# Designs tried in a protein design chat: VH-VL binders against q9umr5. Part 457

Target 1, 268 residues: q9umr5
Amino acid sequence: SYKPVIVVHGLFDSSYSFRHLLEYINETHPGTVVTVLDLFDGRESLRPLWEQVQGFREAVVPIMAKAPQGVHLICYSQGGLVCRALLSVMDDHNVDSFISLSSPQMGQYGDTDYLKWLFPTSMRSNLYRICYSPWGQEFSICNYWHDPHHDDLYLNASSFLALINGERDHPNATVWRKNFLRVGHLVLIGGPDDGVITPWQSSFFGFYDANETVLEMEEQLVYLRDSFGLKTLLARGAIVRCPMAGISHTAWHSNRTLYETCIEPWLS
Key: E = the ipSAE of ESMFold2; O = the ipSAE of OpenDDE; V2 = 0.75 times the mean of E and O plus 0.25 times the DockQ between their complexes.

## First folded at step 22 (VH-VL)

Design pq4 (framework fv_nofazinlimab; at its last look DockQ between E and O 0.87; V2 from the best seeds 0.89)
Fold by OpenDDE, look of step 22:
Structure pq4 (fold): chain C 268 residues (1-268), chain A 122 residues (1-122), chain B 112 residues (1-112)
Amino acid sequence: as target 1 above (268 residues)
Amino acid sequence: QVQLVQSGAEVKKPGSSVKVSCKASGGTFSDYAISWVRQAPGQGLEYLGYIIPIFGAARYNEKFKGRVTITADKSTSTAYMELSSLRSEDTAVYYCARGSYDSGGYEPFDYWGQGTMVTVSS
Amino acid sequence: DVVMTQSPLSLPVTLGQPASISCRSSQSLVYSDGNTYLYWFQQRPGQSPRRLIYKVSNRDSGVPDRFSGSGSGTDFTLKISRVEAEDVGVYYCMQGTKWPFTFGQGTKLEIK
């Protein structure tokens, strides 16, 4: 039988968004038990990511316990960060494939139409001021806001991304790395036409330098230092990169071609 | 230059709800946290929660067990605090406050409203 | 929750004499960025609170230099070098390091 699939949604999202994905999985892998977790839906997805990690952990633990052969995780957008953190804090997870579906794995510093409804461009350039404070860090958006022009503030004030990346020293860094490395495969999915994840390469652990030049994963300090296991995973062939053009952010979980090319191969 | 003006005093029955407004003027609105604090007669200050309007979300003191709802209207630069299932112990002056930015970053509670007295009585 | 404990709760002072208020937190208030988000507020009778000190020792604009804040970790102090009549009121410490942010009980300063 197929391993169970656990789905974690993104920002301002809900389980309803994954109805097509469920259909695709059912068609191609009949009998697969798919659980879309209905936690922190809608505006509740703005709650601190560590709070979300704890909630999702409570939900996945019983599922994993019933699946001794392992499970697959499909984590969309913000959910990808939640899942990565989840796998970092769980010393007994049994995740075979961790599918990061258009997630800002290296953070967000966007100026896209999708985010413009939240705040104007002029505020985005100054979002570091509120985000890198105790008041700002109580919201998920700030937990993975990565301002390349204020790296010192990011490194010191980010209460989530900088920690799970191992960019800031903390007592759990070694253990989190060990836990994360239990994953069988890390499947990274994203693309240039996403329109939300900024830069889109963040879905592949690429990100801006101080001049807003996008550097790839292998150029990042977190990779070079193997701070949370990326270099190790790559070395053992456990990282799969699946870029795809022509897909908007809200379509990653509903595109059949994307599913067949980037998701389905890792559900068996 | 920045000013916070709150709505007028309220008298409410137990079990009802109250909604207090806080209008900001003299600066931008969306990129500041607006905090709500209350003070019962002769008592200290208690933090209810705060909102960052650009996120459209608030943080709440769980002590209130979901009775507090904080919202913001960016178009009118007005924040709201609604307290439901009112009890006599909710009788207090309710304050809104806004932060500011300096070279060191964000600092809360730089500006305060005049306070709104809410009386809950049978 | 972080508990903020002030002492004394009542502070009678003679005009022109110094005053000192202590604030203790149940855990360290040092944030990840190295800052300590400890604040002092003054509330005069019949008025809204007013921020005096932010981040332990920084005076707000318009706050007289007779007010000073100090401390680190879990122990903090607000000092008034020479108490004046206008200093009458209740003083509160507040921590902004860990949610929910919390206030001390308040210290009522009165003139003898």
Scores: ipSAE 0.931, ipTM 0.970, lowest interface PAE 0.5, mean pLDDT 95
Fold by ESMFold2, look of step 22:
Structure pq4 (fold): chain C 268 residues (1-268), chain A 122 residues (1-122), chain B 112 residues (1-112)
Amino acid sequence: as target 1 above (268 residues)
Amino acid sequence: QVQLVQSGAEVKKPGSSVKVSCKASGGTFSDYAISWVRQAPGQGLEYLGYIIPIFGAARYNEKFKGRVTITADKSTSTAYMELSSLRSEDTAVYYCARGSYDSGGYEPFDYWGQGTMVTVSS
Amino acid sequence: DVVMTQSPLSLPVTLGQPASISCRSSQSLVYSDGNTYLYWFQQRPGQSPRRLIYKVSNRDSGVPDRFSGSGSGTDFTLKISRVEAEDVGVYYCMQGTKWPFTFGQGTKLEIK
């Protein structure tokens, strides 16, 4: 009788990474249908995020159609951006809980331990040069790269994040906002010891200003202008913030205390 | 000055694979797009795909439908293009090219390799 | 895919006379950042291609000022004010706005 759960993975990831999460759900909510979408794994996770959104959309449509009572999304890391775009572009989604598990919702600007594997030399100050070009925007990292020191380039060249945040005008903004607002709950999970998401407050829609001072969600223009519905959701009591210290980026889906505190209550 | 030096000419049988190398010298490598373009005898230019070595990921022209693989080795500043299931129509000169940054922006195809002739015949 | 169409495909020119090559795209090449990613390349006989013009009208270093690029939207032109013997070869336009990035068919410039 539990709503089906759909899991969307992150960068350089695959469905196997969620085996512990699946075990927790099975123990606490036996009989729950859990689907971990096995798309865009490994290097395929670097494909343009709009291509990933389209592929995941095709996969979730039949699951949602067979579950008229609704579904839940658990979306990890980069996958949280894919899921937020899904909620905006699908006029027929029936998502109750959108659980954003340490996702860079306001973007990424950092040379962190996990991205250090990808970026062995500190380069956050220079990556904008290729990311804000048509060649760079063909890669997912550049789709949510958010350089606070080159905000004009970000706002104009971002093919993904600036659009789904409503930071650049586009013809679908009203429809995307309406679709996103059909979600029952937005559950934001992350913490200061993540080590990859930079700033970690991006998981809660916080981000750097031009001085690299972190502004929290309620201080962001996208919140204040309610550009895609955050202010409306907060006013409805539909936003749940669940920060937890002491968890590294790769451990969010394998920590039982995190699951019990931040995830389990929303898997009705 | 940046130089791109490609591996030598190859003769291949239909159905086999070829791997062409492109070694960059005289500049940085990892944060540029390294593109592969081919030119059949007497024909125009055809874009195969490109890699940005720092991401370790490539974009491919769907025309080649899974036959092309583009990789890079940052430690040797060398990019590779492998074309599988070769046909006689794949006979061409294969070029690598690197972009540059100008006025804070990225510009493609500033430097070109010398080309590698690949001949596919039985 | 964005189709790039060049005209003419063959261009015989008298030495010292001007030459003009047209390139049309099947859709606008203006990217969201306001830039137009239209490029021109020259391939001399037996050589690798060389970039002449980037982003419509910007001449590369070492390209003579007799070469100029212009245009907007879907219609672009490469002009050579006075053709010299060294200009013989094939000229290609390329768009870099929408993947897959595509070349025109080429225009073969010959001295008649």
Scores: ipSAE 0.850, ipTM 0.927, lowest interface PAE 0.7, mean pLDDT 91
ESMFold2 (binder alone), look of step 22: mean pLDDT 91; pTM 0.935

Design pq5 (framework fv_nofazinlimab; at its last fold request DockQ between E and O 0.81; V2 from the best seeds 0.88)
Fold by ESMFold2, fold request of step 23:
Structure pq5 (fold): chain C 268 residues (1-268), chain A 122 residues (1-122), chain B 112 residues (1-112)
Amino acid sequence: as target 1 above (268 residues)
Amino acid sequence: QVQLVQSGAEVKKPGSSVKVSCKASGGTFSDYPISWVRQAPGQGLEYLGYIIPIFGAARYNEKFKGRVTITADKSTSTAYMELSSLRSEDTAVYYCARGSYDSTGYEPFDYWGQGTMVTVSS
Amino acid sequence: DVVMTQSPLSLPVTLGQPASISCRSSQSLVYSDGNTYLYWFQQRPGQSPRRLIYKVSNRDSGVPDRFSGSGSGTDFTLKISRVEAEDVGVYYCMQGTKWPFTFGQGTKLEIK
């Protein structure tokens, strides 16, 4: 029998968006218990990410308890950050595959076609002024906003991303790393035609330097210092990178080729 | 140059709702938090919540337990605060306020509306 | 919630004399970025509040230099070096470090 699958959605999203993903899982892994967590839907997805982490934690505990052999997480967009935080704060999680589906793991910086009406291009260079304040940090977008031209403000004001990345010292860093490293596999999915995640390589722990040149995961300080376990996972053979072109941000969970190539192999 | 102009005074019955508007002029709207505070007669200030219009989302003081709704209309540069299930203790002047940006970032409550008196009586 | 406690609640002052208002928070107001999000407001009779001081000690433009703010951690002070007739009103401190952001009870400044 297959391990249960828990699905965590992203910004302005709801559980209904995953109906095609559920169909694919049913076809290839009949009898798999799949739970799409119906929390923080729509505008509620803008609540502070730590509030979302707490709510999702409460929802996953009974599911994990009923499956002592393990569960899988499929976490989409902003949901991938929620899931990574869950893996860090839960010393008793039993997650085998953590599947990060086009998630801004190293942060977000920029306007894109999907978010053009939400984040006009003229605003990305100024958003740090709200986001790196207590007023901005009460909203999820600011929790992972990462302005490469104000990295000092990011490092000191981020209430979420700088902490779960181990980029700012905190008393839980050692235990969070230990907990995260209990995951069986980290499956990173994303691609250049996403249109929302900026840079799209954030889905693979890549990000801009001060010149907006993308440095890949292995060039990031968080990797080199092994701040939360990326270097250890890679050396263990536990990181799977599955890039795919031609998929827009809203289509990752409804593309059969993507599912068969990047997701299906990890749903034992 | 920034001005916040609120809607006029209201007299309401217990159990009804009130919606106060706050129209901003003299600058950009979408990237500034708009806060709502109230002041009962002879009392201090209470923070109800705030909205960041570009996110289309608000934060609420839990004291009001879902009775307050804060929205914004970017096309008219107007924020709204709606308080439902009114009680006599909701009698207060309701203010909207906006912050500003300086060289150090965002600073709250630089500009205030004129206030809207809401009276709740049977 | 962070409780903000002002003292005194009523402050009669002779014209030309100094005034001092204390504000204490139930926990440190120092944010992770090193800033202390402590603000002072003045509300003159019949008017909307006005921001005087931001981030502990920074005076807003148009605020007379006789107003000053100081303090750190949990203890903060607003000082008026020479009280003038136009200073009558209620003064509030506010913290902006932890949501929900909260005001002190207010200090009513009156001329003796």
Scores: ipSAE 0.854, ipTM 0.930, lowest interface PAE 0.8, mean pLDDT 92
Fold by OpenDDE, fold request of step 23:
Structure pq5 (fold): chain C 268 residues (1-268), chain A 122 residues (1-122), chain B 112 residues (1-112)
Amino acid sequence: as target 1 above (268 residues)
Amino acid sequence: QVQLVQSGAEVKKPGSSVKVSCKASGGTFSDYPISWVRQAPGQGLEYLGYIIPIFGAARYNEKFKGRVTITADKSTSTAYMELSSLRSEDTAVYYCARGSYDSTGYEPFDYWGQGTMVTVSS
Amino acid sequence: DVVMTQSPLSLPVTLGQPASISCRSSQSLVYSDGNTYLYWFQQRPGQSPRRLIYKVSNRDSGVPDRFSGSGSGTDFTLKISRVEAEDVGVYYCMQGTKWPFTFGQGTKLEIK
């Protein structure tokens, strides 16, 4: 019997986006109970991420309770951050594989075509003004906006990413780390041709320094300090990195090759 | 330089909806949140919600239980506040306001509309 | 929700005399960035509200220096050093630290 799979969608997504993924899972792992959570769909995905975390938590708790053997999480794009937060705040989760599917795990700082479409009158260099304010932090996009040129504002105003990363001290940091470390495997998926996640290495906890040079996970302070357990996970062989080129952001959940290579192995 | 001009007074029946507009001029529109507050006769100010046009999303005071809808039309630099299922208690002057950015970040309510009186009466 | 409590609610003042309005929040208004998003508004009769003070003590342009804001954490004060006739109206404090953002009840300043 296969462990249940819980799918968390990304920004502006719905369960419909994962129809191919469902097909692939059913084909390769027949009998798998797959639940695509239809919460915070569409524009509602812009709600504060902590609110989303709470909503998704309420949805996953019953599923986990019915699956004592464990569950797998497939979390796409923004959903990957939601899931990481879920695993951080839940002291009793039983997640075997946490599959982060093209998620801006280390934040977003991009002026991609996708962002331009969403924010046609905005430049990435100016979003810090609204995002690092109480008004901005009420929207998911700002919750993981990581401006490398305004690191101080990020560290102090980010009400979500900076906290789950342990980049800002908070009373739950130790507990969240402990909880997150309960995960069996962290599967990081992304690639250079994503076109949305910026930098694409964010899906692997890489990110810009102050000069917009991309540093790898092992060079990040969150890793070096093991602030939320990345170093520990890596040390015990629990981190899987699966980069793939030629995949656009909206195709990560529908590409068969990607599924077979990066997702399927972790659905046992 | 920035001006907010709201639509005219409204008289509505209970159960109906009202949509108030707020047109901004004298500056950029999309980059600035538009806030909506109301004031019942002889009472204080109440924050309804606000929209960040570039995000195309609004934040609502849950006190209104989903009756408030705030939208923005970037092409006309106009924000809208729609209140549905109107009640007599919704009788109030509704204000839109725009914030601004200074060296320290975003500050709200730098500019105010003239207010729109909405009367809900049978 | 954060409750903002103003006192007094009615403030009769003699012209030329000082006035003081208190605003207390049910929880700290210090945001994670260290700022305190406490605002003061003035609403003259028949007019739209006007922001006087932002972030506790910053006076908006055009606001006379006889207005001053102070405080920290949960206790804030708006002071008018010398009340003038044009100061008649209702004053509101507002917190912008935690959504939903909330106003105080208002303090009605009148001339004796």
Scores: ipSAE 0.939, ipTM 0.973, lowest interface PAE 0.5, mean pLDDT 95
ESMFold2, look of step 22: ipSAE 0.847; ipTM 0.929
ESMFold2 (binder alone), look of step 22: mean pLDDT 92; pTM 0.938
OpenDDE, look of step 22: ipSAE 0.932; ipTM 0.969
ESMFold2, fold request of step 23: ipSAE 0.837, 0.833; ipTM 0.924, 0.924
ESMFold2 (binder alone), fold request of step 23: mean pLDDT 92, 92, 92; pTM 0.943, 0.944, 0.943
OpenDDE, fold request of step 23: ipSAE 0.939, 0.938; ipTM 0.973, 0.973

Design pq6 (framework fv_nofazinlimab; at its last look DockQ between E and O 0.84; V2 from the best seeds 0.87)
Fold by ESMFold2, look of step 22:
Structure pq6 (fold): chain C 268 residues (1-268), chain A 122 residues (1-122), chain B 112 residues (1-112)
Amino acid sequence: as target 1 above (268 residues)
Amino acid sequence: QVQLVQSGAEVKKPGSSVKVSCKASGGTFSDYPISWVRQAPGQGLEYLGYIIPIFGTARYNEKFKGRVTITADKSTSTAYMELSSLRSEDTAVYYCARGSYDSGGYEPFDYWGQGTMVTVSS
Amino acid sequence: DVVMTQSPLSLPVTLGQPASISCRSSQSLVYSDGNTYLYWFQQRPGQSPRRLIYKVSNRDSGVPDRFSGSGSGTDFTLKISRVEAEDVGVYYCMQGTKWPFTFGQGTKLEIK
């Protein structure tokens, strides 16, 4: 008997995007109850991430209650940030594997093909002006926008990412860390050919310094200070890094080799 | 010089919808929040919602219970506010407004449209 | 929602005399970035509103220096050091710290 799997989608996305992933799970783990949460799809995915966390929390509670031996999370793109916040705010979660599928865990800063399609003019150097304001923080993109050239504004104005990363002090930091550390495994998936997540190493908790040089997870202050438990998880052997080249952002959940290599082993 | 020009006055029956336009000129459009505010006769100001056109979606004041839709057309530099299921209490002047950026970031309500009177009567 | 309460609601003033308008919020308007998103607007009869003051105390360009804003936390004041005839109208405070952003009820300034 396999643990139930809960799937959380990304920006401008819906549950239909995961039809191939569901097929792979059915073939390799027959009988697994897989729930793809159909919340905040399309333009609703731009709602503040804390609103999305609240809605997803309400949806996962009954699933977790029916599975006392645990559940797995597969969380794609922006959905990986929603899931990480869930692990922090739920003192009663029973997540074994948290599978982060090309998620901007340390934030986003880039004029990618995806952003150029969404924003016809290049905007990455200017978005901080709206994102680091109360008006911008009402939109999910701004909740994880991380401009390395305005780190002071990010640290003080971010209503979501700076908090769940423990980069700004807050009253819940100790409790959130305790809750996050109850996860069995953190499985980080991403790759250099993603084309959207910028830098792609954000999927592995890497990010730019002020010179746009990528510092890996172990060089980040949040890791070194163990602000939300990354150092502790790595020391326990609970972090799995599964990079894969040659996969574009929209193909992570529909690539069989990726599934077999990076996802399947963690769906006990 | 930035200018916001709104569509003309409307008279509507209860239960119908109204769509007010706000055309921006004299500057860039996509990266400025466009806000919608209304003022009933002899009353104060009430914030309906705002859109950041580059994100293509709006934030809404929940007191309108899903009756407000705010959109933007980047190709024409025009924002729209549609209010459905009109009630007599919705009689008001509807304003669009835009802010500006300075070195400290975004500041709201630097430019205002002329207002659009919407009258709801049976 | 953050409730913004203005006092007084009606303010008759003699030309050349000072005027003071109070605005109080139901919760702190200090955002995590240290800024206080408190604004003042003037609406002259028959016109659209006009921004006077942004972020508590910063005067917009073209606003006479007889207008000043002050305050912190939950308690804010707009002062006119000497009222002129052109100052008649309704004055609104607004908070932009917590969505939905909200206005005070307005203070009608009149020459007595």
Scores: ipSAE 0.832, ipTM 0.921, lowest interface PAE 0.9, mean pLDDT 92
Fold by OpenDDE, look of step 22:
Structure pq6 (fold): chain C 268 residues (1-268), chain A 122 residues (1-122), chain B 112 residues (1-112)
Amino acid sequence: as target 1 above (268 residues)
Amino acid sequence: QVQLVQSGAEVKKPGSSVKVSCKASGGTFSDYPISWVRQAPGQGLEYLGYIIPIFGTARYNEKFKGRVTITADKSTSTAYMELSSLRSEDTAVYYCARGSYDSGGYEPFDYWGQGTMVTVSS
Amino acid sequence: DVVMTQSPLSLPVTLGQPASISCRSSQSLVYSDGNTYLYWFQQRPGQSPRRLIYKVSNRDSGVPDRFSGSGSGTDFTLKISRVEAEDVGVYYCMQGTKWPFTFGQGTKLEIK
C-alpha cells in the first residue's frame, strides 16, 4: 500500500484548490489516503506562522501515528514554510518525502501582480518598517519577509524565518536541525514563471544579496553553515530540485505534467 | 497633521451589535496599523486589536472570543470596529489610534481619535 | 498574557514636588531586536490618552522635560521632576513586545 499523503495549503488558500492533485494521486496511486488539512483557510492564513505550525502539528500527529511506515507531505506556497517549521519542531515525525511546492523557503521580497494588492511597489521597499516590528510579526507575511537591504532588521526582528533557518542563534537550533534531518527526501519545486514567489529561486533556497543579485542555495550562509541541515541533506542525496517553466503560482497543484515529473516519483 | 475622527456616540441594546468608524486624514493609510482600545467608565485601557490595512486582516485580543471584527477601507481611509453580542460590560469609550515611523521603526499610538462612547443598556 | 502592574494606583502630590510611578511586567519586555517596547501614556480628565514616552525612555515631542522614563527588563519608572497642575490625570504603562499588548491598571495623579 502507498504511504498516506498530507497536503498543506498556502496563503489565502483552501482545500478546494487541491481537487486536481487529489485526482492525480488517486489515479496514479490508487488507495492512497490523502488528507488535505483544512486549517487556517483564507484570511486566517495571515495568522502568525508559529500559531499555524502548532495547529497543523495537532492535525498531523494523529495521521502520522496511524502510519508507522511513514507519510508524505505536499506543502504549497506559504505551506512549505509551515511544513519545514513543523518538521523542525517535531522530534518524532516520520515524513518520507517533504515536497515543497513553490514555497518561499528563503523568504519573500516580491513585487508581483499577484501580490501587488498587498505589496504595491512603494510598499515593497518600505514593508520592512512594519514587518520588522512586534506589530508586523503577528502576520504570516511578515514572518518570512526577507528584505535584503535591511539584513540586520531581518536577523533581529524576524520571529520565524530567521529562526527556522538558524540565522539567528536560539536555544533550539541544534534540536530543530536534528529533527528536520529526519526527513527522507526534500523535494524542492518551483520555476521562473511562478509570478508570485520573489525571487522564484527562493523555492530552491536561493535569494537576493544586498545588490539584489540572486545567489543559489550553495552560496547561502544557511547552507555554508549547515544551520538547519541543507548541506547535510544535499550530501546524503536527499535534496531533489525540480524546476519547471511555464507554470504560474496558482497552477502548481493542478498541472498534470508537473505532478508526473516532480511529485509522483516521490509518492511511492 | 494626522487626524483620526471617530463616529458619534452609540446607545445599544444587549445582544445587538455596534460598529464604530475611524477616519484617518493627513497622511497615508494602508501602511499604518490602526489600533482599537476601549475604556470602561472609571476603568483602565484595554487593547481590542489592530489592523494593518494593506494586509486586509486584523489581530485580535482573544479575550473577546470572536466578538470583535476590525476592518479597513483603503479607499476612504477608514477603519471600523464592530462588536457583536453586546453586553452591559461592553459599555465604554472606544478609541482608535495610529502610530508613526521613525528611524527606529514603527512606534504606535502617536495619534488618537476623540473616542466613541458606546452605552449598552436595556 | 503579560501582566502589567503599576504602583501606586493613587498618587496625591503637592504642587512643585516630584512624582514617581512604577510599572512591572510579568515577563521581560525585551524584544528579539534588543528593543524594549514599553510605553507611558497620560490621560487628562475628559481627554483621549496621550503618549508621553516610547521604548522606555524616549520622550515624545511636546512633552515637557520634567517627564522622564527609565527601567529595563521587567521594571520601569515614570518620573515627574516637578508636578504641575496640568499633570493631573491617569498614567498608564503599556507593553508592545508580546501579543496581546497590555496596559497597566493606571495611576491617578492628583494634587493635594
Scores: ipSAE 0.929, ipTM 0.969, lowest interface PAE 0.5, mean pLDDT 95
ESMFold2 (binder alone), look of step 22: mean pLDDT 92; pTM 0.942

